# Ledger of designs, part 120: miniprotein binders against q9h3h3

Target 1, 235 residues: q9h3h3
Amino acid sequence: EDGFTAEHLAAEAMAADMDPWLVFDARTTPATELDAWLAKYPPSQVTRYGDPGSPNSEPVGWIAVYGQGYSPNSGDVQGLQAAWEALQTSGRPITPGTLRQLAITHHVLSGKWLMHLAPGFKLDHAWAGIARAVVEGQLQVAKVSPRAKEGGRQVICVYTDDFTDRLGVLEADSAIRAAGIKCLLTYKPDVYTYLGIYRANRWHLCPTLYESRFQLGGSARGSRVLDRANNVELT
Key: E = the ipSAE of ESMFold2; O = the ipSAE of OpenDDE; V2 = 0.75 times the mean of E and O plus 0.25 times the DockQ between their complexes.

## First folded at step 9 (miniprotein)

Design MB37 (at its last look DockQ between E and O 0.62; V2 from the best seeds 0.67)
Fold by OpenDDE base, look of step 10:
Structure MB37 (fold): chain B 235 residues (1-235), chain A 100 residues (1-100)
Amino acid sequence: as target 1 above (235 residues)
Amino acid sequence: SLKDELRELLEEIVELAEEALEAIKEGNLDEAKELIRRAIEIAERIIEELDDEEIKRRVELALYLLKMALRAIEAGDPIKAEIILQWVIKLVRLLIEELK
């Protein structure tokens, strides 16, 4: 999308993950401080590299909010990668089922709902809604990308503990919709990121498992969720 | 040609990054830092002299990562530096191949 190769995008993502994060941790910080923190660090104004005049003077990889129940668990990523290399060498067919099994075996089960928004009020408002939902315990953890130098869309990521738990994935979608988010959502397992499976990969694997579209007046959930792998509506 | 010179400089960055990676593995962190600093200098020079914005952006990313690797070593996290250097090597090699 930005003219960079998949490897460049992956490297940028890695760099962002390794750079300092601006974090509101509800486990250690009173919920009453959330509004002040949101006002201090609006995502549309926080810059990736700490540009002059931004709220941050140093590089920021992500802005994140941790809920009370948040526990970081990345699973056995190293084992996953080793198994993936072995699988590629074996010449065995690689399917979404293969990746799912690898993820289960190595306990790399996290996934995220993604929304892309232009910098501005809508983004900041969406983020505030998500952050509140996390602090209130409706969601476990979320992050938003800072503003890039070139502008472009920023991404909000809302995590779930297990991409194989369909109900949990759907519950997160409902919570996002309840927070007032109406844009398109896509759900991606983290295992695809760890294995470097991006769009137009050589295995023709779709890294998006689910798509959520906002629906007025229809389902109690306020969205229509599509299983992309099977092309089946779940709601 | 300018293209050949650029490739040579990029190859030097790869070599320095590989040597730095080996130095880290051997526990020679001071050597690793020096090698990374040299790679940074080359990358900065390329950026200053390069008119192609696309290539420049790619080199800027490599430069940023090299600086991160250096900071990682200085912060006492050589494992992080190794990971970063592997990415630098990968990215710069890809760029070299595209310039052939």
Scores: ipSAE 0.682, ipTM 0.910, lowest interface PAE 0.6, mean pLDDT 91
Fold by ESMFold2-Fast, scan of step 9:
Structure MB37 (fold): chain B 235 residues (1-235), chain A 100 residues (1-100)
Amino acid sequence: as target 1 above (235 residues)
Amino acid sequence: SLKDELRELLEEIVELAEEALEAIKEGNLDEAKELIRRAIEIAERIIEELDDEEIKRRVELALYLLKMALRAIEAGDPIKAEIILQWVIKLVRLLIEELK
């Protein structure tokens, strides 16, 4: 947003992934402790690089909640990166279909619904709703960014196991809406993140696969989901 | 020129990061830490002297990553440090290209 390169944004994302995370892990922690944990670490107050005036004095990359059944599944990211380098040097066209095939071949299938909210009560309330849905089993895993040094919006990421499983992606959207979330959501497969597909990428690809918009007084589903790649309404 | 001096300092950071990568591969973690500390000193000097806020912010990210790589080695995770140092090299190389 500030005119930084895609590589700079990717490096900041890598740094956040590698810095310590604040995690509520429902696999090892009783669900009854969640409300106290949420009160201790509201994302609007947790700072990215640490601050004596915040809940954290040391850097925090992400604030995350792991569901009872969460099992890490990153696939073969190393093989994906090697194949990507080969694809770029081969001269073959780079399309959504080519990236999808690369992801399937290397089992890099996870993806995430993204929502961007300004620091404050609305962000903290939204995160609490998402976190409860994760602990109660309606969602598998989620994370939220800490407050950035420069300010601006924070992001909540709600993960699904398989971006090619349309029903699973749509059920995650429904669970997010049931948690009270009304803002715009976009869905991004992790393969796009690993390969640096952000805004203004070299291949002019849309950086997200799906878009979800809240519908007041609309269908029972509560949202309209658009497949951005195929320009098809799914709901 | 000042731009040529900046480019020379950035190239020095790249060289130190590349040497640190080789030191890690050889299991010489004390040498790797010393090379990273030297790269940190150069990045800190650039930030102190630079008045271009956009370039300064990009060097600040490289500095943060260098410090992260140093902490990774200290925490017993040299593989993590290798990944971080490769990102430092990539980001600093891109910045050098913009200074042509």
Scores: ipSAE 0.610, ipTM 0.886, lowest interface PAE 1.2, mean pLDDT 88
Fold by ESMFold2, look of step 10:
Structure MB37 (fold): chain B 235 residues (1-235), chain A 100 residues (1-100)
Amino acid sequence: as target 1 above (235 residues)
Amino acid sequence: SLKDELRELLEEIVELAEEALEAIKEGNLDEAKELIRRAIEIAERIIEELDDEEIKRRVELALYLLKMALRAIEAGDPIKAEIILQWVIKLVRLLIEELK
């Protein structure tokens, strides 16, 4: 049963990736148009499959904002996947260290901060703050899932280009907090996503590397970022 | 039994998807589209006749993927259709194994 649930979720993710996306691309679209775009496509109202009454009549896999400095770099995903297949048949142990090395070898280094929010004004407000931070250059790229089912939580993904660069990951966390986001954030390297490794995986790997919790420190806003593997605070 | 009948219909979907995948690899795109359409019809019948909401949801995803694969062929992207069909086969086989 756990295997089927993981494969079902992976297939839904694949379908969303392959369906059309609603994209605000700051590289080609003036920043002054962002607020109108956000008002037209609030993530709480955009439906996954184009339900009647929604602003979209066709399926939407993701709603995304690309920053002015966004440079696509997925790395050698095909080589990564081939090496992963070979590793599984090799008899070698599968550990977080082997996943890290595969990611480094194939330059699949991107990762993302994740936040899960129920549909509604809180979600739309959080997305708007993130989208503005991307267009203003504090973040490079973000996406949010459309509404798929009534009552289900949606996810905002904020990407970083190198999960091994702790400074860069912490800078993204700081930019997210500066945008007014106070909920729990978790960080997942894309290597886990490309290999279909989710929380309920057969290797008992934890795809979440970091957690960020909003905390006030005196007069300044901040967060505490925990390294889940080593139980070490990074801030 | 009803479970045996459901399993047989799901196996037919897998067979059709496997044949469609082979047809795409051989360049027989019209044949692939016809096979996918037949799989869609079976999936739609299963969904209409099912009472089990969890199984229905799983078949609905397979149906959506089948339609996506058909659209990919129609849009001139048979490689995308191959990827999608492999997912259909995987998902439906997992459901079949649960019903044994």
Scores: ipSAE 0.698, ipTM 0.907, lowest interface PAE 0.9, mean pLDDT 89
ESMFold2 (binder alone), look of step 10: mean pLDDT 90; pTM 0.914

Design MB38
Fold by ESMFold2-Fast, scan of step 9:
Structure MB38 (fold): chain B 235 residues (1-235), chain A 100 residues (1-100)
Amino acid sequence: as target 1 above (235 residues)
Amino acid sequence: SLKDELRELLEEIVELAEEALEAIKEGNLDEAKELIRRAIEIAERIIEELDDEEIKRRVELALYLLKMALRAIEAGDPQKARLILYWVIKLVRLLIEELK
């Protein structure tokens, strides 16, 4: 059963990546148009497969905002896949350090902060805050999933260029908090996504590197960031 | 039994998807499209007749992917269709195994 569930989720993710995206691209679109675009495409109302009653009549895989300085760099994903296969056949232990080294060697360095929210006002408000931070240059790029047919939580992904740059990862967390986000965040490197490292993976690796919790009472804009692998607080 | 009929229909979807992959590999795109259309018809029939919402949801994903593969060939991207059909075969095979 677990095997089927993992394959089903992977196939859904592939379909979302392949379907059309609704994109606000700050590199080519004036920032003054953002509020109208956000009002037209609130993620709680945009449906995954299209509906005449929603803002979209056709399928939408992702709703995305690209910052003015955004320059996509996926690295050498093909070389990463080949090296991963060689590592598995070598019989060598598969560890976070080994995956980090493969990612560095093949320049697959991007990663993302993830937040999961139920459809509704709080999701739309959180997405609007993130989108404004991207357009204002505080974050580089972000995307949010559309509403699934069966319901369930939607995910906002906020990307950083280099998961090995801890300072940059923490700076993105601070920018997310400054945008008014108070929910739980987890950070996942894209190398883990490409190699199929999810919860309950066969190598017993933690699928996320960090988690961030909003501080209550002490610092209104602060967060507590935990290194999940070492169970050590960084902030 | 109804369960045996369901397994036979799912196995037919797998066979049609595998034949469509070979047709794409050989450059026979019109044949691939017809094989995919036949798989779509079977998946739609299963969804119409099936009461189990969980199994129905899984077949609905396979149907969605089959339609996406067909559109990919029509748009001139048969390599995209190959990747999608690989996932259709994998998902439907897992469902068949679960039903044994």
Scores: ipSAE 0.519, ipTM 0.830, lowest interface PAE 1.5, mean pLDDT 86

Design MB4 (at its last look DockQ between E and O 0.81; V2 from the best seeds 0.70)
Fold by ESMFold2, look of step 10:
Structure MB4 (fold): chain B 235 residues (1-235), chain A 100 residues (1-100)
Amino acid sequence: as target 1 above (235 residues)
Amino acid sequence: SLKDELRELLEEIVELAEEALEAIKEGNLDEAKELIRRAIEIAERIIEELDDEEIKRRVELALYLLKMALRAIEAGDPQKAELILQWVIKLVRLLIEALK
């Protein structure tokens, strides 16, 4: 049932995007209020559908923190999708290079570091560290999924504004590690998401551009980052 | 058979969702809401009577989406409801195919 599993997950993602979000917006909310907000809405306790005993009585799709300098810019997604269809009918090879160029041409440059954690104090601690880094200006914007009814792992997404800016992506990795995060991180450009290019795609493209692994025995910035597309270590 | 009865109920959900989509496109929002409520009732019936947890989870998602579409119409956003109903139709059709 692989086709159904992918469509089921896509529908769940669509529903979460469309449901209300819990947002701490540093552009309109003093930073001194962050700790109280984090204590009220720990991601391990905020439920997707407003379960009894949770801090939310209504559905929550995402919990998010917007930094002081956050300026949403998704780019020309419709033009990107149209150009993608044209490329597919052109007979030209579809490669990571052609996707990179499409993203540049249409200014769809955002991407995100992802981490998956089980519900509990580890997740809440990781989220709190990320949220503080966003409010303090080391990161731009982050979101975390609420707790699912089934009790599965949750995801923290830490966005960067330009996946082609390798130094900027590595600086975000460093800021995440400085917040005390030691788990595996994977980086996915938003262009892959908008074009529907997932792990099992017909072009054999890798939607994960980078992997970051914490390197024991070094500084907090000692993470080991691998470029998955070129199979080269960046650090 | 129980499998045939389940497919019949799922097909009725698809039909109601398709009719609700057409009603929205024609501006008949009261009709669309009633069609969605009928689909919700059928989905709730399936979930209550079914023992298969995997099928229940898939119908539960469809039920949530149907309720979300109803709320979108009530909030004055019928375009959002159209998108959601297309997802309901796709998901339920995939489930019907898996049961054949």
Scores: ipSAE 0.622, ipTM 0.871, lowest interface PAE 1.2, mean pLDDT 89
Fold by ESMFold2-Fast, scan of step 9:
Parts: C-alpha cells; structure tokens; sequence
Structure MB4 (fold): chain B 235 residues (1-235), chain A 100 residues (1-100)
C-alpha cells in the first residue's frame, strides 16, 4: 500500500519534470516584463494537461522563475540512484544520516521550501510575491505546480543550493516570510525527492527536514523553524 | 478469473517495456517505438474494460508515461525514454503485486 503511494507520487513528479515548463528567466528577460508574465500565467488557471479555456492548450509540468544568478547543478543523480539500490540490498539501516551521506557523496545537495495552497487568489498572490523575490535576488529559483484535473492543493517550491547549509536554508525562510508568506512551510532535500521519500514511505522516515511556522511578536524573527529529524528548534 | 486476466495483461506491459529498454540500448529505436505502441494498446484496453476506478487511475499513469516515452524517442531523446520506461516497469510491477 505505502510503497505504491510513494512510487505513484514520484512518477507524477518525474512526469511533471519532463513535460514542458512555463519559465520566466531573469538571466535573459528584463524584470519589467514579470508583472505581465504573472498576469498571463496565474497558477490557479494554468492546467496540468491543457484546456482550451485556460492559458495553455498543451500540458505544462511546472511554472518557474529563474533568478539572474541561477546556475542549475543537480549533482550525480544517476550515481545516487545506483548507490541507493546498493544500500537497500546491503542490510544497512535507512536513516536520515545515511541518506545525507549518499547526497554528499554524489553532490546532490539542493533542497526546497514547500508550501501547499488551494487554487485561487491566495495561491496566485503568494506566487507573485515569491516570483518578485526571485527576480529581485532575495531567492535563487522557484516553481509552482499547475492546476490538477481534479483540483486539490498546488505546491510552491523555493530552492536553495545546499540543504546541509543551515544558514542558507534559514535565510531562504526569512526571504519567503519577507515576501508576505504566512502559511506553514516544510523543507525537503532533493535527495528525498529523487529516492521517492514521501509521506507514506516504507522506512517510516519523516519526508521533510525542517518546518517553519509564522510567528508574530516581540523581537523574534518572523517564523519559528524546527529541525524535524532531531526535534530541535533552530530559531 | 477477471483478476488473473488483468494480471496477465499487466505482465505483458512489463515484458514489452523491458524489451523496449533493450531495443533502445541496442540503438534499435524503431523496434522500441513498436513495442511501446503495443504496450499503449494493452493499457488502453484495460482502461476501457475495467470498472475499478482505483486500478484505472494506476493504469492511466502508466499509459501517460508510455506515451511520454514514445514522444521522447520521436524527439530524439532515447535516454529520457529509458528513464520513463523504468518507471513504467516499476509502477506496473507494484500493481501486479497488489493484485496477488
């Protein structure tokens, strides 16, 4: 049961990654064009498989914004997957520490803050704020899922280069909060995505490393961040 | 039984996908496309004949991926097709196990 759920989610993610993307690339496009692009492609209206009544007639896997300094580096994903198969047959325990070591060995270091929102104004407004922060240089790169055929929540992903760099992860959280985002955020290293670690996984691993909750008051930062694996507050 | 017939059809999809992977590795892209088209036909037949909406959703994802693999070969990216076919094999094998 759990194995199928995790593999189904991983396969859908792979299909989305391989379908065409709608991209605003700040490396080649003037920042002044962003507002028009956001108005043309609001994520609540862009459909996953295309629809004559939507902004797209053909399938769209992701809607993305690339910052001026964005340089994609996925590491050695093929080597990571081979090592993962070897680990599963080795009898060694599957733990966050073991996965972290595989990620470091194969240079698969990127990760992302995730937020899930229902289709509508709040999603489109949140995405616009994140997209502007990316184009202005406060964040590196972000993407948002298109609207699924049967509805459901959409996800905004805000990437960082190195999930082992806690300061960098926390800086991204601060920039997201500064963009006006108040919903729950969770942080997932891409190594977990590549290996199919989702909520219902066979190894009973927590599918995310960090959790951020909005906090207002006193001299505290705009959010409280928890290390979910160690149950330790970082802020 | 109906369940046994379904398992046999799903096993045919796995065999065709595995043969398509070998055809790609050998550079025989026309053979790979033909094998994928046969797998697509079987998946479409399963979807048309079954009333179980949960099984249909699982087969629909495999069908979507088979069509993506075919398009990847047609676009000149057989390495992409290899990765997609590996996912098809994995998903269909999980469905076969769930039916035992």
Amino acid sequence: as target 1 above (235 residues)
Amino acid sequence: SLKDELRELLEEIVELAEEALEAIKEGNLDEAKELIRRAIEIAERIIEELDDEEIKRRVELALYLLKMALRAIEAGDPQKAELILQWVIKLVRLLIEALK
Scores: ipSAE 0.579, ipTM 0.866, lowest interface PAE 1.3, mean pLDDT 87
Fold by OpenDDE base, look of step 10:
Structure MB4 (fold): chain B 235 residues (1-235), chain A 100 residues (1-100)
Amino acid sequence: as target 1 above (235 residues)
Amino acid sequence: SLKDELRELLEEIVELAEEALEAIKEGNLDEAKELIRRAIEIAERIIEELDDEEIKRRVELALYLLKMALRAIEAGDPQKAELILQWVIKLVRLLIEALK
């Protein structure tokens, strides 16, 4: 994971964000149409570049579902980036607390639970469960990456409005678990993405704030959530 | 050497992308489109001639972004094109450095 690889991945992510999305918007589309939409665009079959024989003929960056209460708010990303550049120039220490404060100041507070799954039935089933939870109002918004040309794992992202709201983050985890998801989850604030803070960054910042592991027979949550920054279990 | 030729072609892509970015800032969108088209042609040529799959993948992404920038201008979103071109410049420069 050299700096070049990180930038390449960042550029791919940017390209995906800028390409067309396949969206089910519960604000404008009846919930009764969700099953047909899921059947038409199973994530394991939707291809990133619209390969022949795929459900999509054009490039697709993401497949997404918007809930009834979804309101896009990205905050002041430009101000955040400017402040980040100034901070780097100042030579002041950069800590997770610094990033948190920057995020708060510029209202860039969104974060997401991430799950990585191999293409196939399990992925499509997981996505269907998440999509239903969004449409039913247990979650606000989620997206899944299309199938890559080279294959590999696809990612489902489930967003929360505020990564500093621990309760909200935990509630989203519970909703994901209630949807039948049992795999490992990691939670990442979007501020880290906007600032280009990836794995093995020069500041030794961990971009993952939380990990969730499925637990059989445990508490009503059905998961153990670890605070990675403090190495403390929250559940 | 083949490596030197590749670096020269990549440098030309950077120059074209920088000039295109400046053209956008100046409001000369037709010039910007032409410069991007030229960069696309160079990138396509590199991909056709290159046997190294890793380098090829990187150039393919640059090509994809260049095409996206062109479409952004054509769609009336020059600001989007500027952002994309900045990424192209960054990526290709990194590739040039990796080839030294």
Scores: ipSAE 0.717, ipTM 0.926, lowest interface PAE 0.6, mean pLDDT 91
ESMFold2 (binder alone), look of step 10: mean pLDDT 89; pTM 0.908

Design MB5
Fold by ESMFold2-Fast, scan of step 9:
Structure MB5 (fold): chain B 235 residues (1-235), chain A 100 residues (1-100)
Amino acid sequence: as target 1 above (235 residues)
Amino acid sequence: SLKDELRELLEEIVELAEEALEAIKEGNLDEAKELIRRAIEIAERIIEELDDEEIKRRVELALYLLYMALRAIEAGDPKKAELILRWVIKLVRLLIEELK
């Protein structure tokens, strides 16, 4: 029943993207207001569907921070989806290489480092560190999921412009580590999200391209980064 | 019988969502809203009567999406409602298949 779980996850993601977001936009808001905003909206307390006892009475899909230089570019998502339908109908093998080709052709290049944390102090502290790095210009944009009704783990997403730019992906990892983040990170291209490639995908593809593990004491980047597809260490 | 009744109610949600899609395509937004409200009533009835937490959770997502589609039409975005209704149809059809 793997395929059903993937569709369910994709629908939840679509709903979150369509619901209102709580945004700190450094393009229009002074950096001095960030600490008050973080105190008002700790992700461990903001509820997905709203609760009068929480910071929000109405649904919140995502809590986001936009950097001063942030300029969104989603590419040709419509063309990507049309090409994806054609690929599925064609009977051609669906592989990481095929998906990469579709993403490049349709300019759907963004991707994100993911970290999953339980609701609580560690999540709120990690998010505050990421948000400050975004506002200070070390990262471009980030978002964190609100608390689910069930109270499961929440996800912090830190975006890069181009998943095919390995150096840019690695520099984002370095900036995350410099912000004090020590948990496991995995990197997912947005093309995988648009096409419903989650852990339970029907093609049994690994849903992430890279993983980053914290290393104490001495690496310039503070981490070991592995290319998951090729099983090759990059740092 | 209980499983057969659940399947019939889920099939009715799919039919109502498909009819709502056609109403939107024809520009009949008031008709589309009424069809979505009828699907909401059925989903709410299922949630009230079901003891299976996993099936209930899946129907709750479909219910949430039906409310999103209704709000999208009310906000003047029927194209958004079409996208959401296609997701409702897909999720409910998958649940029906699991019940066979």
Scores: ipSAE 0.563, ipTM 0.869, lowest interface PAE 1.5, mean pLDDT 87

Design MB6
Fold by ESMFold2-Fast, scan of step 9:
Structure MB6 (fold): chain B 235 residues (1-235), chain A 100 residues (1-100)
Amino acid sequence: as target 1 above (235 residues)
Amino acid sequence: SLKDELRELLEEIVELAEEALEAIKEGNLDEAKELIRRAIEIAERIIEELDDEEIKRRVELALYLLWMALRAIEAGDPKKAELILRWVIKLVRLLIEELK
């Protein structure tokens, strides 16, 4: 974004990860409590740094929903970061293929579909649909950013276990569309997040692997998915 | 000049954050907290006096991280504070470089 460095964006992400999260955990909480939780914490009203006039008086980094079968596995992030340092020092080209290989080697395989929406009813409605899909078992885990001080767009992240599993990535896209989501989606592997690959990265890499666009009256799939690296339409 | 004065204040924040990191490594958490509080005071002064909204936003993030580091030590997690302080040093140094 305008005026932001990759390091600034990475530091904001780190701060959000470290601040408290509001979590609905379907592994320990009955699904019947979801609607009340969603009504209590609509993402358009939850503030990033806390406000007496909002649902939270203290900072909130993320609002998240964990599915019943969710089992987090971040892989060997320390080994990934050490290998990344070695790669940069080696003078070898830094490409999507090289980063994919580092991710596989260190088992840092998770990734996420991203959607950016303005604060308001549409954001809250989209989040409720995604949260319900997670609790019902169609998706594994999702989170949404709280409202920023400046009132910019918020992001919903819908995670998959393995970005190299194309079928799994496409199944998540289908579940998002089945939940009624029609906006543009982009898919980012977590390895890119850990290594600071954002819009303004120094290696000029595209920060996302896939793009999904809704098809009105289109195929049975409900969306058109593009592999950005190869510029190839997926079925 | 105003840019030279700003760079001087930012350099002081870096120095205090580096000293706080050393204090944490040595197990001197009270000293680390005092050094962080001093860095917070400088960051708050910059924000109060500065009219440049872009630079102000950059310093506001550093200020927020300094408060997070302080609260991490108070919560009994000095390792978390170390990580946060390293980010403060990185961000402030980048800002100093952008100022010539």
Scores: ipSAE 0.559, ipTM 0.862, lowest interface PAE 1.5, mean pLDDT 87

Design MB7
Fold by ESMFold2-Fast, scan of step 9:
Structure MB7 (fold): chain B 235 residues (1-235), chain A 100 residues (1-100)
Amino acid sequence: as target 1 above (235 residues)
Amino acid sequence: SLKDELRELLEEIVELAEEALEAIKEGNLDEAKELIRRAIEIAERIIEELDDEEIKRRVELALYLLLMALRAIEAGDPKKAELILRWVIKLVRLLIEELK
């Protein structure tokens, strides 16, 4: 029962990854063009399946900004998926430790901070802040989902290159906060996304590793980060 | 019943997707495309005739994925089509179980 929601979300994520992306690539495009690009493609107006009345007439899976130093490395996703199928067939326990080991073995190390916001000004403003931080070099790469047919919350994903590098994950959180973001953030390793680990998954695993909450009364840079599995504050 | 007819149509989509997956593994890409097109026709028929918005939405996702699998083969990426078809099979099987 619960597994159906996770599988559905995983399939939608796969479809979005396979559809065309709207990309601002700082490796090839001057930073001075970013503000015009953000004005042309506000995520609250870009539609998932295309609409002649929106900025896009054709489907868009993601809106992304690549930093100047961006070098894509997804690792061995095919080897990861084959090993996952073998693991499920073996009857061995499926745990966070087992998934971490699969990710390391197949070099699928990237992860992301997630923030969910309703379509509108706050989403577009948050995305603009993140996009500027990426182009200025404080973050490496980020993407935001387009508007779904029925509305609902959209997601901003801010990537780090290694989910096992706790310091790097925390540095990304600090950069997100410095960009003016005050909403709840959760951190998810991409291995969980590739293996279909979302809310209410079959294996009863927590779908995220960390949670970040804005530190009330402090600088916009300040946050409290919790390790969800161990229930330990890191900051 | 209408529910029994729906379940039979969903089971036919699974069978066609499984056969298409096997055809791809054997290098029979034209056969795979024909099987995917047949699955698309069934999914379109369900969407046209069904009043249940939740089930219709789930079948719409399966239809979208079948169209992507077909385009992947046409673009010369049958391995991408294999991955997509495995998701079609998984989602449709889950929907069939919910209907019991």
Scores: ipSAE 0.518, ipTM 0.844, lowest interface PAE 1.5, mean pLDDT 87

